# Designs tried in a protein design chat: VHH binders against O-glycoside alpha-1,2-mannosyltransferase homolog 6 (omh6). Part 20

Target 1, 298 residues: O-glycoside alpha-1,2-mannosyltransferase homolog 6 (omh6), of Schizosaccharomyces pombe (q9p4x2)
Amino acid sequence: MYFLILFSSNAELGEVLRTMRSVEDRFNKRFHYPWTFYGMDEFTEYFMSTTSTIASGHCEYGTKGITYTNHLQFILTISYLVHWDLSQVKPLVENNRLYQQRADALAQENLSYVYSPLFHSFQDWVVRSLLYHPQLEYDYVWRIEPGLKLVCEEKKDIFSTFKDSDIVFTNHVCERKHSGIYAMEEAIEEYKILNTQGDFSNIWVYSNNYTYCKYWPFNEILSLKQIRHNQTYTNLINYLLGSGGTYYHRWTESDILSAAFGVLRARANHMESVGFFLNDDVHYCPETIPYTGRCACL
Short names: E, the ipSAE of ESMFold2; O, the ipSAE of ESMFold2 at other seeds; V2, 0.75 times the mean of E and O plus 0.25 times the DockQ between their complexes.

## First folded at step 9 (VHH; framework vhh_enristomig)

Design q6 (from p2 with R108G G109R; at its last look DockQ between E and O 0.67; V2 from the best seeds 0.00; counts 0 for: pae E 2.1 > 2, grease 24.21 > 24.2, SAP .67 > .668)
Fold by ESMFold2 at other seeds, look of step 9:
Formats: sequence, C-alpha cells, structure tokens
Structure q6 (fold): chain B 298 residues (1-298), chain A 123 residues (1-123)
Amino acid sequence: as target 1 above (298 residues)
Amino acid sequence: EVQLLESGGGEVQPGGSLRLSCAASGFTFSHYYISWYRQAPGKQREWVSVITSGGNTNYAESVKGRFTISRDNAKNTLYLQMSSLRAEDTAVYYCARDTPYFGYKSYGRSDYWGQGTLVTVKP
C-alpha cells in the first residue's frame, strides 16, 4: 500500500509536513506504509529531505517526463505517464473547438474552472495515468492531500477490514447535476446498448432527477488491483475518456470513477472509523469512540 | 478577499507590442498558478498562458513565440508581454488564479477572475 498525496508543490511543504505528522502519529508509525509524492514541478532537495525524515516508511517522488507504452482498451493496455506536467496540458486542449463552445455553456451554469485546460488535463491524467503509475505496485492506495489531519488514533490497520469485493473506501458527497453530468448519463445509456457487463441502472451512490452522490476523493482508499485488471472498468473508462467529456463536459475524475465503480456495484463503503479534518471546513468524527480510539474532534 | 486587477490594454498597430499586468491581492500569490485567458467579441473565452508557482510556463500554440508570461512575487504581479500582435489577438484579456492540482481547495469553489483589459489590434 502507498500513501498517495495526489498533487503537492514545494510551496506547500509546511502543510505537507503537518499532514504527514498527523497521519504518522495517528496511524502510520505502527505500520510504516510508504509515501509517494507527485507534483508538476521538480521537488527540491529540501522538500525531499524534510518529508523523508518524518516518514516512518519509504518515500518516493514522482519523476519528470512522460512515458507511454499502450492505451486502455478491451485488451489490457496500460499508459505509463510517470509525471504530470505542463506538456500534458498542450496535447489535449489546444485544437478543440467543442471544448471552447461547451465551456461557455457550463459557465452559464455557474461551474468553476470550465475554461481551464489545467483543470481538465489533471482530471484526465488521474483517471488515465496516475492510477496506473508503475511505482504504485501495491494492491491499495490511500489518497491523502495537504491539509488533511487525522484526529483519531487508528489502532488497527484499516486495510485489514477490507473485503475482497471492496473497491473504494471513502465518504460521499451529493451535488446538483449540471448539464455535463446529464451528458455522462446519456453517454453511459448509449454505451450499455452494446455492452452488457455491469449494472447500468444505478451508476451513482444515489441520485434523483436533480442530484447525484459520488465518492469524495480527498481522503479515499482505492483498490488498484481491481482498477488495473477489471475489464468492465477499463472498457467503460476508455469509452468515457474517448468521448472527450473531461474537456467539453467538465467531468471530474470523481465523476468518472464514481460512475465506473457504480457499474461495478462498488456501493458506498464509508470511512466510519477514520476521523479527520480537511483544512478549516470539512470535519468528520466517529460517534463510536470506543471502536476507533482517542479522538481530538474539538 | 481575492482580487485580480488587469491593466495595460489599449490600441496597437499590427506587429506592435503591449505589456499587460495583473495585480493580485487577498491570497499568497507565490503559492498559486496564474493564467491568462482572452475572449474576442462573439467568441468563446480561451486559455492563453500559465505560469506555475515555481516559474515554469506554458502557452497556447496560437501565441507561442510571441507572448511571454512572467511574475514578480515580491510585487504580487503577473505580466504578459505581447509582441508581433495580429488582428486575431484583439480580445479582452483576463488573469485567473489556478491551484497546483485542483484538489479540495478547488472543489465546489468559485474560480477567481479579473475584470479584464481590452487589447485592440487595429487593421
């Protein structure tokens, strides 16, 4: 298992260290799981030295460059995009007029980042490349970002509680559907006409005509084994990414992954035992304190 | 409160140059990526350039080699040096704050834009 800080910069070092100290103190000092760091800019010697000093496990830092071997298709094909950087932004957005036209429509719905090629390419990179990164060679990854603070002692290895059928362990969030989400639902309806594997009747954790609930990716454990070698997942992801929806519908990686996990029947697995804060405004404290150890939820 | 204020727009002859500025306040400027966008009359807003917190840059193909983005973190100011201007560069230019990776800090949040500055390249 690796701890994955999905994206960090040298400027965030103080926040990264506070997050790492919290996770190490509350959990990882007992288990020594490794940390993996990714960022757009090369990490400084100071960043690497200070983070590796407080980690109780091995630290790895994303390497510069882009390496491709294959594409995701019906035959297992893997893309090895080793490092996310500005060059990825250029190939996917600069010659796409449909992207520009849709961005204006989505902006009228009060959606943020609809014009940002950085935003869109980052979402695409997570789904297409990061979860297949060769340095993530373990069965599970815990996605952690700067600003996370574990507030309860985690005495047991939480990975020992996973059943083989578990693909994701996270919290969920419910949002109002925008026109891009309706477009994703339409695309999946078209996809299912020729593709019978999976459960296409309920692709969200919950939904109605105006609201959908999806997995919240900012404190989330994923089964990389299931993701990398599941043909139902791989086929749907290829279809959705091939449509260009991350660009002209502003789909996020959370939208795409949640829908794909819905097709796999990866129903809501809640982080009930993991108490955490994220920045100043997201708080979760387990109500069953005797099961999770001491908490500092105040 | 986050604010981005563009300036330096104006009229210029084809082949001319302009330097746009974007004054930032209300956030730690050096920690963010900042982008330039533009919108021509009747057209969609489009990305022009980005500079990372570490000073790395990238450009839309249509402006590469002609525009240079830079930042002065001591003055909390972003710049766009435009050269070899063409009629198709006529637009309102906006600066916008981006984040390093669009994680939680971007989630469910409004993006932040300036008011824009008009650049007109005369026939």
Scores: ipSAE 0.587, ipTM 0.849, lowest interface PAE 1.9, mean pLDDT 77
Fold by ESMFold2, look of step 9:
Structure q6 (fold): chain B 298 residues (1-298), chain A 123 residues (1-123)
Amino acid sequence: as target 1 above (298 residues)
Amino acid sequence: EVQLLESGGGEVQPGGSLRLSCAASGFTFSHYYISWYRQAPGKQREWVSVITSGGNTNYAESVKGRFTISRDNAKNTLYLQMSSLRAEDTAVYYCARDTPYFGYKSYGRSDYWGQGTLVTVKP
């Protein structure tokens, strides 16, 4: 199992370190699970030395692509450009009348980033590339957002409690369905006609005609084994990505992954015993008293 | 609060040049990617260029080779140097805070845009 941290800049090191300190202090100093980091900029030596000093387990510093130890200049430059290289996204959005009509309609629905090639590229990259990255060699990742703090002592191995799960979640987010989500539901209905594997009766965590709820991706454990080796999952993901909905319909990686886990009827467990804060906005304390011997929820 | 203020627009002849500026405040400018977008009369808003926190750049194909994005982190200012201007470059130009990582800080949040500055390339 890896702790997986995504971040945008080496300048965010302070938030990364605060997160690592809390996770190491509350949990990982006893279990030594490894860390992997995927930054959008090239890692500095300072970032790597500082994070590796705090970690009790092995640290890996993921590249944006696949790299080789032979150090050929071409191979090294590929590793730094996969997400940042917009060459495949730009033809899909520039001078494309359908894309522009969809982007304008989504903007009228008050969706953010509908015109951003970077947004589209990132969502696609997570689903298509990151979760299949060869450096993520274990069966599970614990995705942890920079700025998250664990606030309870965890003496038992949290991971061993959840090993039978395909996803372990802390929260759902519920939103009004936008026209892009209706388009995803239509695409899945078409996919269902062509494919007999999966359960298409309830693809969201919860939904009605106007609202859908999806997994909140900022503190969760994902089964990479399920993602990589379940043919129903991979076929659905490839169908959705092949439709171009990440750019035409502003689908997020959370939309895509949540729907896919719904079709699989994935084994989902709530991470209810793990207390955490995130950026002073989100607070979860599993105990009714904010001060206990196990938790300090302040 | 986050503010982005564009300036430097104006009228120019075809083939001419202009330099746009975007003054940023209310956030740690050096930590963010900043983009230029534009919207021509009667057309939809389109992406023009982006510069990373580390200074790397990318451009829409329609402007590559003619426009240059840059930033001065000491002055919290973004620039767009436009050269070889054409009639189709006529638009209101906006700067916007962006990021390649759309994590918690960006999730469910509104984009932050400037008010725009008009560039008119006379026919």
Scores: ipSAE 0.492, ipTM 0.812, lowest interface PAE 2.1, mean pLDDT 80
ESMFold2 (binder alone), look of step 9: mean pLDDT 82; pTM 0.833

## First folded at step 10 (VHH; framework vhh_enristomig)

Design r1 (from p2 with K105R; at its last look DockQ between E and O 0.66; V2 from the best seeds 0.00; counts 0 for: pae E 2.2 > 2)
Fold by ESMFold2, look of step 10:
Structure r1 (fold): chain B 298 residues (1-298), chain A 123 residues (1-123)
Amino acid sequence: as target 1 above (298 residues)
Amino acid sequence: EVQLLESGGGEVQPGGSLRLSCAASGFTFSHYYISWYRQAPGKQREWVSVITSGGNTNYAESVKGRFTISRDNAKNTLYLQMSSLRAEDTAVYYCARDTPYFGYRSYRGSDYWGQGTLVTVKP
């Protein structure tokens, strides 16, 4: 089962609609794959009405907070009237000297968002939603960032083309390793020691002592079959989440997921044929234009 | 360009009250969460309060019951009403744009902070 997924909020509705119109026009009008929208806050009736009107397939909205009571059953157990629940975050960031010292150290390394409980909570929530959200019972999802537009006609079924992949990426990004990334590398080395029978590889797409490269999460296809139901993946990802590194080390969701895919030798393939723009900043034009498609890559 | 400008800081006696303002521009204010942070001399910066786009609020436990965050979307202005002020509330107070969504623009962009406004609670 194949779905188009957007992590978003009501504030991004304009960008969401632009993305949906582009993806529907260039791809999904032929395939009618469902859209699923996941946000930390409840979506408005206007958001749901306008997005469902332009979708060629069914729309699903994960618009409530989630508390997981049993990993094996993936149960959604509560609904919050206040639309945002910081109860799990506040003990980690208030009167917590370790967190405070780490945040100051990371700020000295010129990292953004090191003091933001909302930033940390969002990163954690994305990973846990991919692992546990009860409405994401799919084999594969195409993660698409609000504001992204396809610039080439896509006649082929992209899901069918890449059905054996664990991740289909469009880009990777290289960043300077901060002290939190060294902490992730140490945690993974500890994991390898505790799991000596495992078959492990390098953490990152590329790295040296000072730089690491990871998958760019804003246009990618993910195998939920792997990250939800393959015990090798779920064990490592839960180990990283359980360390608290999204809070203490300012790990992002792409840090965690990219590290897991690298260490576990994910079947990674490049989405070479899919041309796209994201805002004014990212332009990807395939080297070989599909013979049956039209591209606006100029 | 995103801009945030705090005002309303000053000196106050213990037990007193102050109202801070944060004027916002360069984004659709009503669509975003906005937070207050503070930093006392020699201390770490800490989160104080957040108000959602829908008007729901949350507070650090150290200020709960004493501080009230609010917003006026018509004026693009965030407020922090502080009462029962204590010496430990002495700090520079910052407003910051927040959101339930940290996507590509957050990845590419920097933190969006105001310049801060000093609140001093006299001994």
Scores: ipSAE 0.672, ipTM 0.864, lowest interface PAE 1.0, mean pLDDT 83
Fold by ESMFold2 at other seeds, look of step 10:
Structure r1 (fold): chain B 298 residues (1-298), chain A 123 residues (1-123)
Amino acid sequence: as target 1 above (298 residues)
Amino acid sequence: EVQLLESGGGEVQPGGSLRLSCAASGFTFSHYYISWYRQAPGKQREWVSVITSGGNTNYAESVKGRFTISRDNAKNTLYLQMSSLRAEDTAVYYCARDTPYFGYRSYRGSDYWGQGTLVTVKP
């Protein structure tokens, strides 16, 4: 069985409800997959009662500070599950002149959040902990963002459609490589010297000397079974995180996951049948003229 | 248009207290985390404290127990109550928008910074 995951806060309830209504009306009313919500603050009773009323499946609510130890067999190789507890992060960023000098340099490259322990902790937490969270008991997760709106009727079970995929993506992001990305590439070259497992020839979705493209994480399906049971993934992730690059080089979770999927030669497929809008900034419509009536694209 | 304006800085004796304010406009203040940072003359910028949209807080170890961050969402204002001030606290203090998580809004937005307010703790 599969589930839907939505990062949110109590302040975003209106957007969350609109997104859930869209996904339920166009897809999940047929399949009743559960919703899992994560947020930094405790969810109010109003948030939980309102979202659970709209959901056709079970709702789970995870809050900041969820702490799981490494005593569970399935997560014994994963060191920590709590990103709000900054105790591990603070020594890496406070009174650390190398970190501070790198943050200044990255700020000069016009990168945001380079000084934020919370930002760094979140990236590490997603890659190291969230995807291994013991309450995520299913083989796949569909990461959905508040503000997303499905615009096509989805009569088929989307999870069954992509059962052979490691990642089902809706978009790529292409950016100029910053100094931290060159540092990641160097770290992976060093890893390659010590390890022969994996494909190191093309770690990005696309790249040249100055530009790289990575998976856009705001509407995607990930295979948790591949992530949790793949030794090559775990070894590479631990190497990259052990270097401190989320702190010294401002690596994002999408940087790390995209490179790891590249090294794994992950089976990536486009979510081409699923039409969606995200706010008024991003849109995708799979139908062309004449429309069949399945989609309500503008 | 996003704006953050700090105020309340000044000179204070060691052991004294001071309250900084940060007036925010141009965005839905209650939806964002806001942080205080500081930068002493000739030194690197460092994080001081963060407050979540729901009011939870965290602090740098060097200020924990002495500084209190708070917010008034009705006034779109962030506060930093500083007590037991030391010479080491002398710096320009900045408020900045922070991220609650790597969501689409944070991904496409920026951490936007104020211009800063100077706090001087006399030797």
Scores: ipSAE 0.617, ipTM 0.857, lowest interface PAE 1.9, mean pLDDT 81
ESMFold2 (binder alone), look of step 10: mean pLDDT 82; pTM 0.832
ESMFold2, look of step 11: ipSAE 0.475; ipTM 0.786
ESMFold2 (binder alone), look of step 11: mean pLDDT 81; pTM 0.826
ESMFold2 at other seeds, look of step 11: ipSAE 0.561; ipTM 0.832

Design r2 (from p2 with K105E; at its last look DockQ between E and O 0.59; V2 from the best seeds 0.62)
Fold by ESMFold2, look of step 10:
Structure r2 (fold): chain B 298 residues (1-298), chain A 123 residues (1-123)
Amino acid sequence: as target 1 above (298 residues)
Amino acid sequence: EVQLLESGGGEVQPGGSLRLSCAASGFTFSHYYISWYRQAPGKQREWVSVITSGGNTNYAESVKGRFTISRDNAKNTLYLQMSSLRAEDTAVYYCARDTPYFGYESYRGSDYWGQGTLVTVKP
């Protein structure tokens, strides 16, 4: 059970097509795995017809099938995907002034998007979608974003190679801990008091007093079977979501998931054979595969 | 080189109207979500409104029905039409760049803010 997922907007169709062409050319033309697309606005017919034409597998669009009319579908899609109306998020943010005070403190730490309800709601929505979205009914998903380009031919079925993994990652990123990350570590210490399952001494991929490293969420394979159906995963992830830290502490979805994988000693495997670029910022060219001339690295 | 420049602030009587503008440069304006925020003297910064790259809008409850956000992608300009103004709307108003998606942008991208424009609603 395998599935490809891509987050995008209609404005980014050109980049989406370039990404899809590389993934199809290097891998999916042989395996025909389906694509699912999510975005904040309803996808246009042009977006859907164009992407479905170049896909070798079935395409599904996350707003499709949630409403019964185009007008209701548009309204429902907006409300479902993002908490646009502050009244909808009030139970999650108990005191608007406290949210704003925390955002001011995080801004002093030079964090971006600390005031954006869009950003916070999206991070929360991603985690909840990985846990609960009815269209993600597969055992595994490969998360792909616009700007990704696969640069090596992959003849083997990547999903079959990693069937026992909880997460298959391409990279991890190390960042300076902000006050919100210390708050997550404290929330996990409190969770430890209530639960004994997990390795609470090793939350992150790596960390020290002021730096933490977490899984890079842009080109990764996740086991939805573990995330959705293993109670130890669902209990911890829901505990972190319930703390409100996506709003009060600017937690990202990768913060939450990486901490859960660390505490629960996930089977994590590196996607060593997959060469890729993500925009101009990240690139990886594998060295462990015998040279065959099938990579177009810089 | 990303620049956001607000204008159109001023003094207005209760019940009055103003239209704020935000001129954007140094990025592909049509691909980004853009938001208005405000900060009253001695208070915390708060979100006011957002418009997506596709033109979809959302508003804080305190301004819903009174404020209208819009964008002109040909002019790289964001607008906030404010009506039925109240003393509580007195604040410096900022435009800020958001992102069309928050996955990759949360690790690379920076948000950018204008200098703000003062709106004063007389008591």
Scores: ipSAE 0.676, ipTM 0.873, lowest interface PAE 1.5, mean pLDDT 79
Fold by ESMFold2 at other seeds, look of step 10:
Structure r2 (fold): chain B 298 residues (1-298), chain A 123 residues (1-123)
Amino acid sequence: as target 1 above (298 residues)
Amino acid sequence: EVQLLESGGGEVQPGGSLRLSCAASGFTFSHYYISWYRQAPGKQREWVSVITSGGNTNYAESVKGRFTISRDNAKNTLYLQMSSLRAEDTAVYYCARDTPYFGYESYRGSDYWGQGTLVTVKP
């Protein structure tokens, strides 16, 4: 089953509605895929009633706590309903000299949000939600955020177009490796000693000694089937999460997932048939044929 | 273009009170979570408090019960009411933009901090 996922807050309702109208008009009115909304605050009744009115499929609102059982090694209790209650993250960042010293070092490497417990907890929460969130019992999800506008008529089912992909990406991003990325590479080398499954020779889309390239996560389709049920995926991702690198090394969810896709030799395809704008300054127009619909681009 | 301007710092006696303000411009203030941080002389910067776009609050354990964060979305202003001040509260206090989710706008933009306001609690 297929699923549209949107991260948002109540305050962004206007932009959420514009994004939903674009996706519904250009695509989902024909397919009626369900939406799930994730927020760090409780969604208001007004948010829920207005978004459900626009949706052509069922809407779910993920503001209740995530409950995991103790049956498996990878299951923890995580709640995003009270994400502003930082009780689980505060011991990792408050009165923690190692964290504080690492944050200063990373700030000197010009990284953003190195001091923010909210940033760190969000990155951790996204990865754990993709692995374990009970509302995400689907084969595929399309990650959509406020500000996205489809600019092509999409008469064909986008999920069927990319049915054999593990990830469908819109961009790569290449960055200078910061000290946290070297720490991730060291952690993966240690993991390799403990585990023989996976391709540990090519963990990034591209890399050399000082540069790495990863998937840009803002408008992508992911195979949850693979992420949740491939033991190489879940073992590596949980190893990285368990190291605390989202806090101590400012790893993002895209760092973690991109490395895991590399180890798995994920089937990665470009979302070349789907034209979109994101806010005022990111534009993609299909250049290759065939197009699935009429496009209006700048 | 994003600006955060703190004010209200000064010298106080132990047990005293201060109210800090942070005037925000250049972004839709009501859409963002906003945090206070502080940095004591010779120490690393530490998180103090956050208020969500929905008005929910959270605090570092060292200030819980003594500090109150609030916001006025009509005035694009964040506040920190500090009470029962102690010597260890002496620091430069910073207002910083956070977000309910760290999507494309957070990736595209840099950290946004105020310049800080000094709070000194005298012995």
Scores: ipSAE 0.593, ipTM 0.853, lowest interface PAE 1.8, mean pLDDT 80
ESMFold2 (binder alone), look of step 10: mean pLDDT 82; pTM 0.828

Design r3 (from p2 with S35H; at its last look DockQ between E and O 0.33; V2 from the best seeds 0.00; counts 0 for: pae E 6.1 > 2)
Fold by ESMFold2 at other seeds, look of step 10:
Structure r3 (fold): chain B 298 residues (1-298), chain A 123 residues (1-123)
Amino acid sequence: as target 1 above (298 residues)
Amino acid sequence: EVQLLESGGGEVQPGGSLRLSCAASGFTFSHYYIHWYRQAPGKQREWVSVITSGGNTNYAESVKGRFTISRDNAKNTLYLQMSSLRAEDTAVYYCARDTPYFGYKSYRGSDYWGQGTLVTVKP
């Protein structure tokens, strides 16, 4: 089953509505896929009523966190957060000298959010939600960021076009490796000792000694059926989460997922036919413009 | 239309105290996390403190126990009470709005910043 997902807050309602109108007008009015909204705070009645009136499919509003299971009992994380509230994060990281020492070291490497437990817990929560959130028990999700605008008419069902993909990506981002990324590579080397399944020669989309490239997550389709039901995926991702690297090494969800897709030789396809803008600073136009001129690319 | 206006900066001697304010307008202040950042001459901007929409706080290690962040939602105002000031606290201090959702805008950093207020710690 196919699924449109948008992480948002009540304060972003204006951008959410503009994004939904664009996706509905260019694509979803023909397919009526459901929307699911996840926010850190409860959505207001106004948010829910206004978004549901413009959606052509069913809307769901999920704010509950991930509940404990026997499978998750071995993970020392804070993925039980229902919202990004420091009262739940502080007991896990407050006065943690190792956390502070690693944050100080990472600050010398010019990384953002190295002193933000809420940032770290959000990255962890996203990954765990993709694996385990009970409201995401669908085959595929299209992750859509508030501020995204489809600029081409899409008559084909995008999900059907890419039905054999593990990930459908729109872009890569390349960054300088920081000490936390070297720590992830070391953790994966240790994982190899215990596990022979996977292609451990190719972790990143691209890398060299000082640079790595990973999937840009702000417009992508993911196969949840692969992420959730392939034990090789879940074993590796849980190993990385269990190391605590989202907190101690400032790993992002994109770092973790991209490494997993690389090791597991994910079937990755580019969303090359789908034109979009994100805010005023990311523009993608398909290389082949339809003869009918049905793109508003500039 | 989103506006953040810092005030309360000035000169103070080591060990002194100072209270910064940040007046907010153009958004529902009570719904947002607000940060203090600072930038010393020739250095990168560094995070100082955050207060969540629910009133919870956190601080950079360098200022813990000396600085206190607070908010008055009725006045749409953020405060930073600074005590035991040191020469290394000399910087331009900025308030910045962030969202309770760390998506693309947070990936770039906070989207809304004030113009800053200068704090100088002198003998």
Scores: ipSAE 0.060, ipTM 0.478, lowest interface PAE 5.0, mean pLDDT 77
Fold by ESMFold2, look of step 10:
Structure r3 (fold): chain B 298 residues (1-298), chain A 123 residues (1-123)
Amino acid sequence: as target 1 above (298 residues)
Amino acid sequence: EVQLLESGGGEVQPGGSLRLSCAASGFTFSHYYIHWYRQAPGKQREWVSVITSGGNTNYAESVKGRFTISRDNAKNTLYLQMSSLRAEDTAVYYCARDTPYFGYKSYRGSDYWGQGTLVTVKP
């Protein structure tokens, strides 16, 4: 098992270090799990030396180069689309009629990443390439967002409670469906006509005509062995990615992964004992751990 | 806070030239891809050009060969040099920052656009 931090630039080093310090102080100094870092920039020596000094476990610095999966031809071929140079921007905007029509509609729906080809390419890259990256060879990953602070002391190794059948430990978030989400639901209806494996009822944690709830990916533990070796999951993921919906319908990795876990009927466990803040505007404090105990909740 | 201020718009005759500027503040300008977009009356917003953090450029086919995007990182300023202007180039022109962040910040972040500068090419 290891920690995974994604960041956009070496300029985010300060937030990365604060997050690592929090996780090390509250949990990892007892367990020494390794860290893996992925960013858009090549890592500076300063970035590597400061992060490795703070980590109590081994650090691995991932390249955004070639990623391979021998399971799916499309994934192998497409993974190069997330290497950032000028050619990555051109495909996102050369089919600009649909992209721009969707942008204007989605902006009216209060969706914040509507005009960001960089963000859309990152969402695609996470699902298509990162979760299959050769450097992520452990069975589980704890994904931690820069800016996250653990606020409770975790003396026990929570991974000791994992069952082999567990796929995800996380929280969820509920949002109003935008028109891209209706498009995803339609795509899944089309998919199930010829694909009978899986449970296509209730693909969301909860939903009605206007609202859907999905897994919150910014502090979560994922089973990479389940993700990489479940053909029902990979078939649906490749279908959704092959439609181009991350670009034309602004599907996020959270949308795609949540729907796939729903089709798998994946069991999601809530991280009851893990209290955290993220950027001072998102927080969770366990109800069963007293404020005056091991937690510094506000 | 992030600010993008376009300037340099105005009225010009067909075949004329104009240079637009976009002054940036509140972020590390040299780290970002920056776009120009335009919106003509009654039409949807249209991508015009992009310049990468490394200085590489690309253009919409409708403006290729006539428009040149550039940046001055010392002045935190983006430029669009327009030449051989046509009536169809009449629009409000916007500069826009592309977001570099993964995850939560990009998911919860806002698009950053300037207020726009009007370019009118007289018939």
Scores: ipSAE 0.017, ipTM 0.437, lowest interface PAE 6.1, mean pLDDT 74
ESMFold2 (binder alone), look of step 10: mean pLDDT 82; pTM 0.831

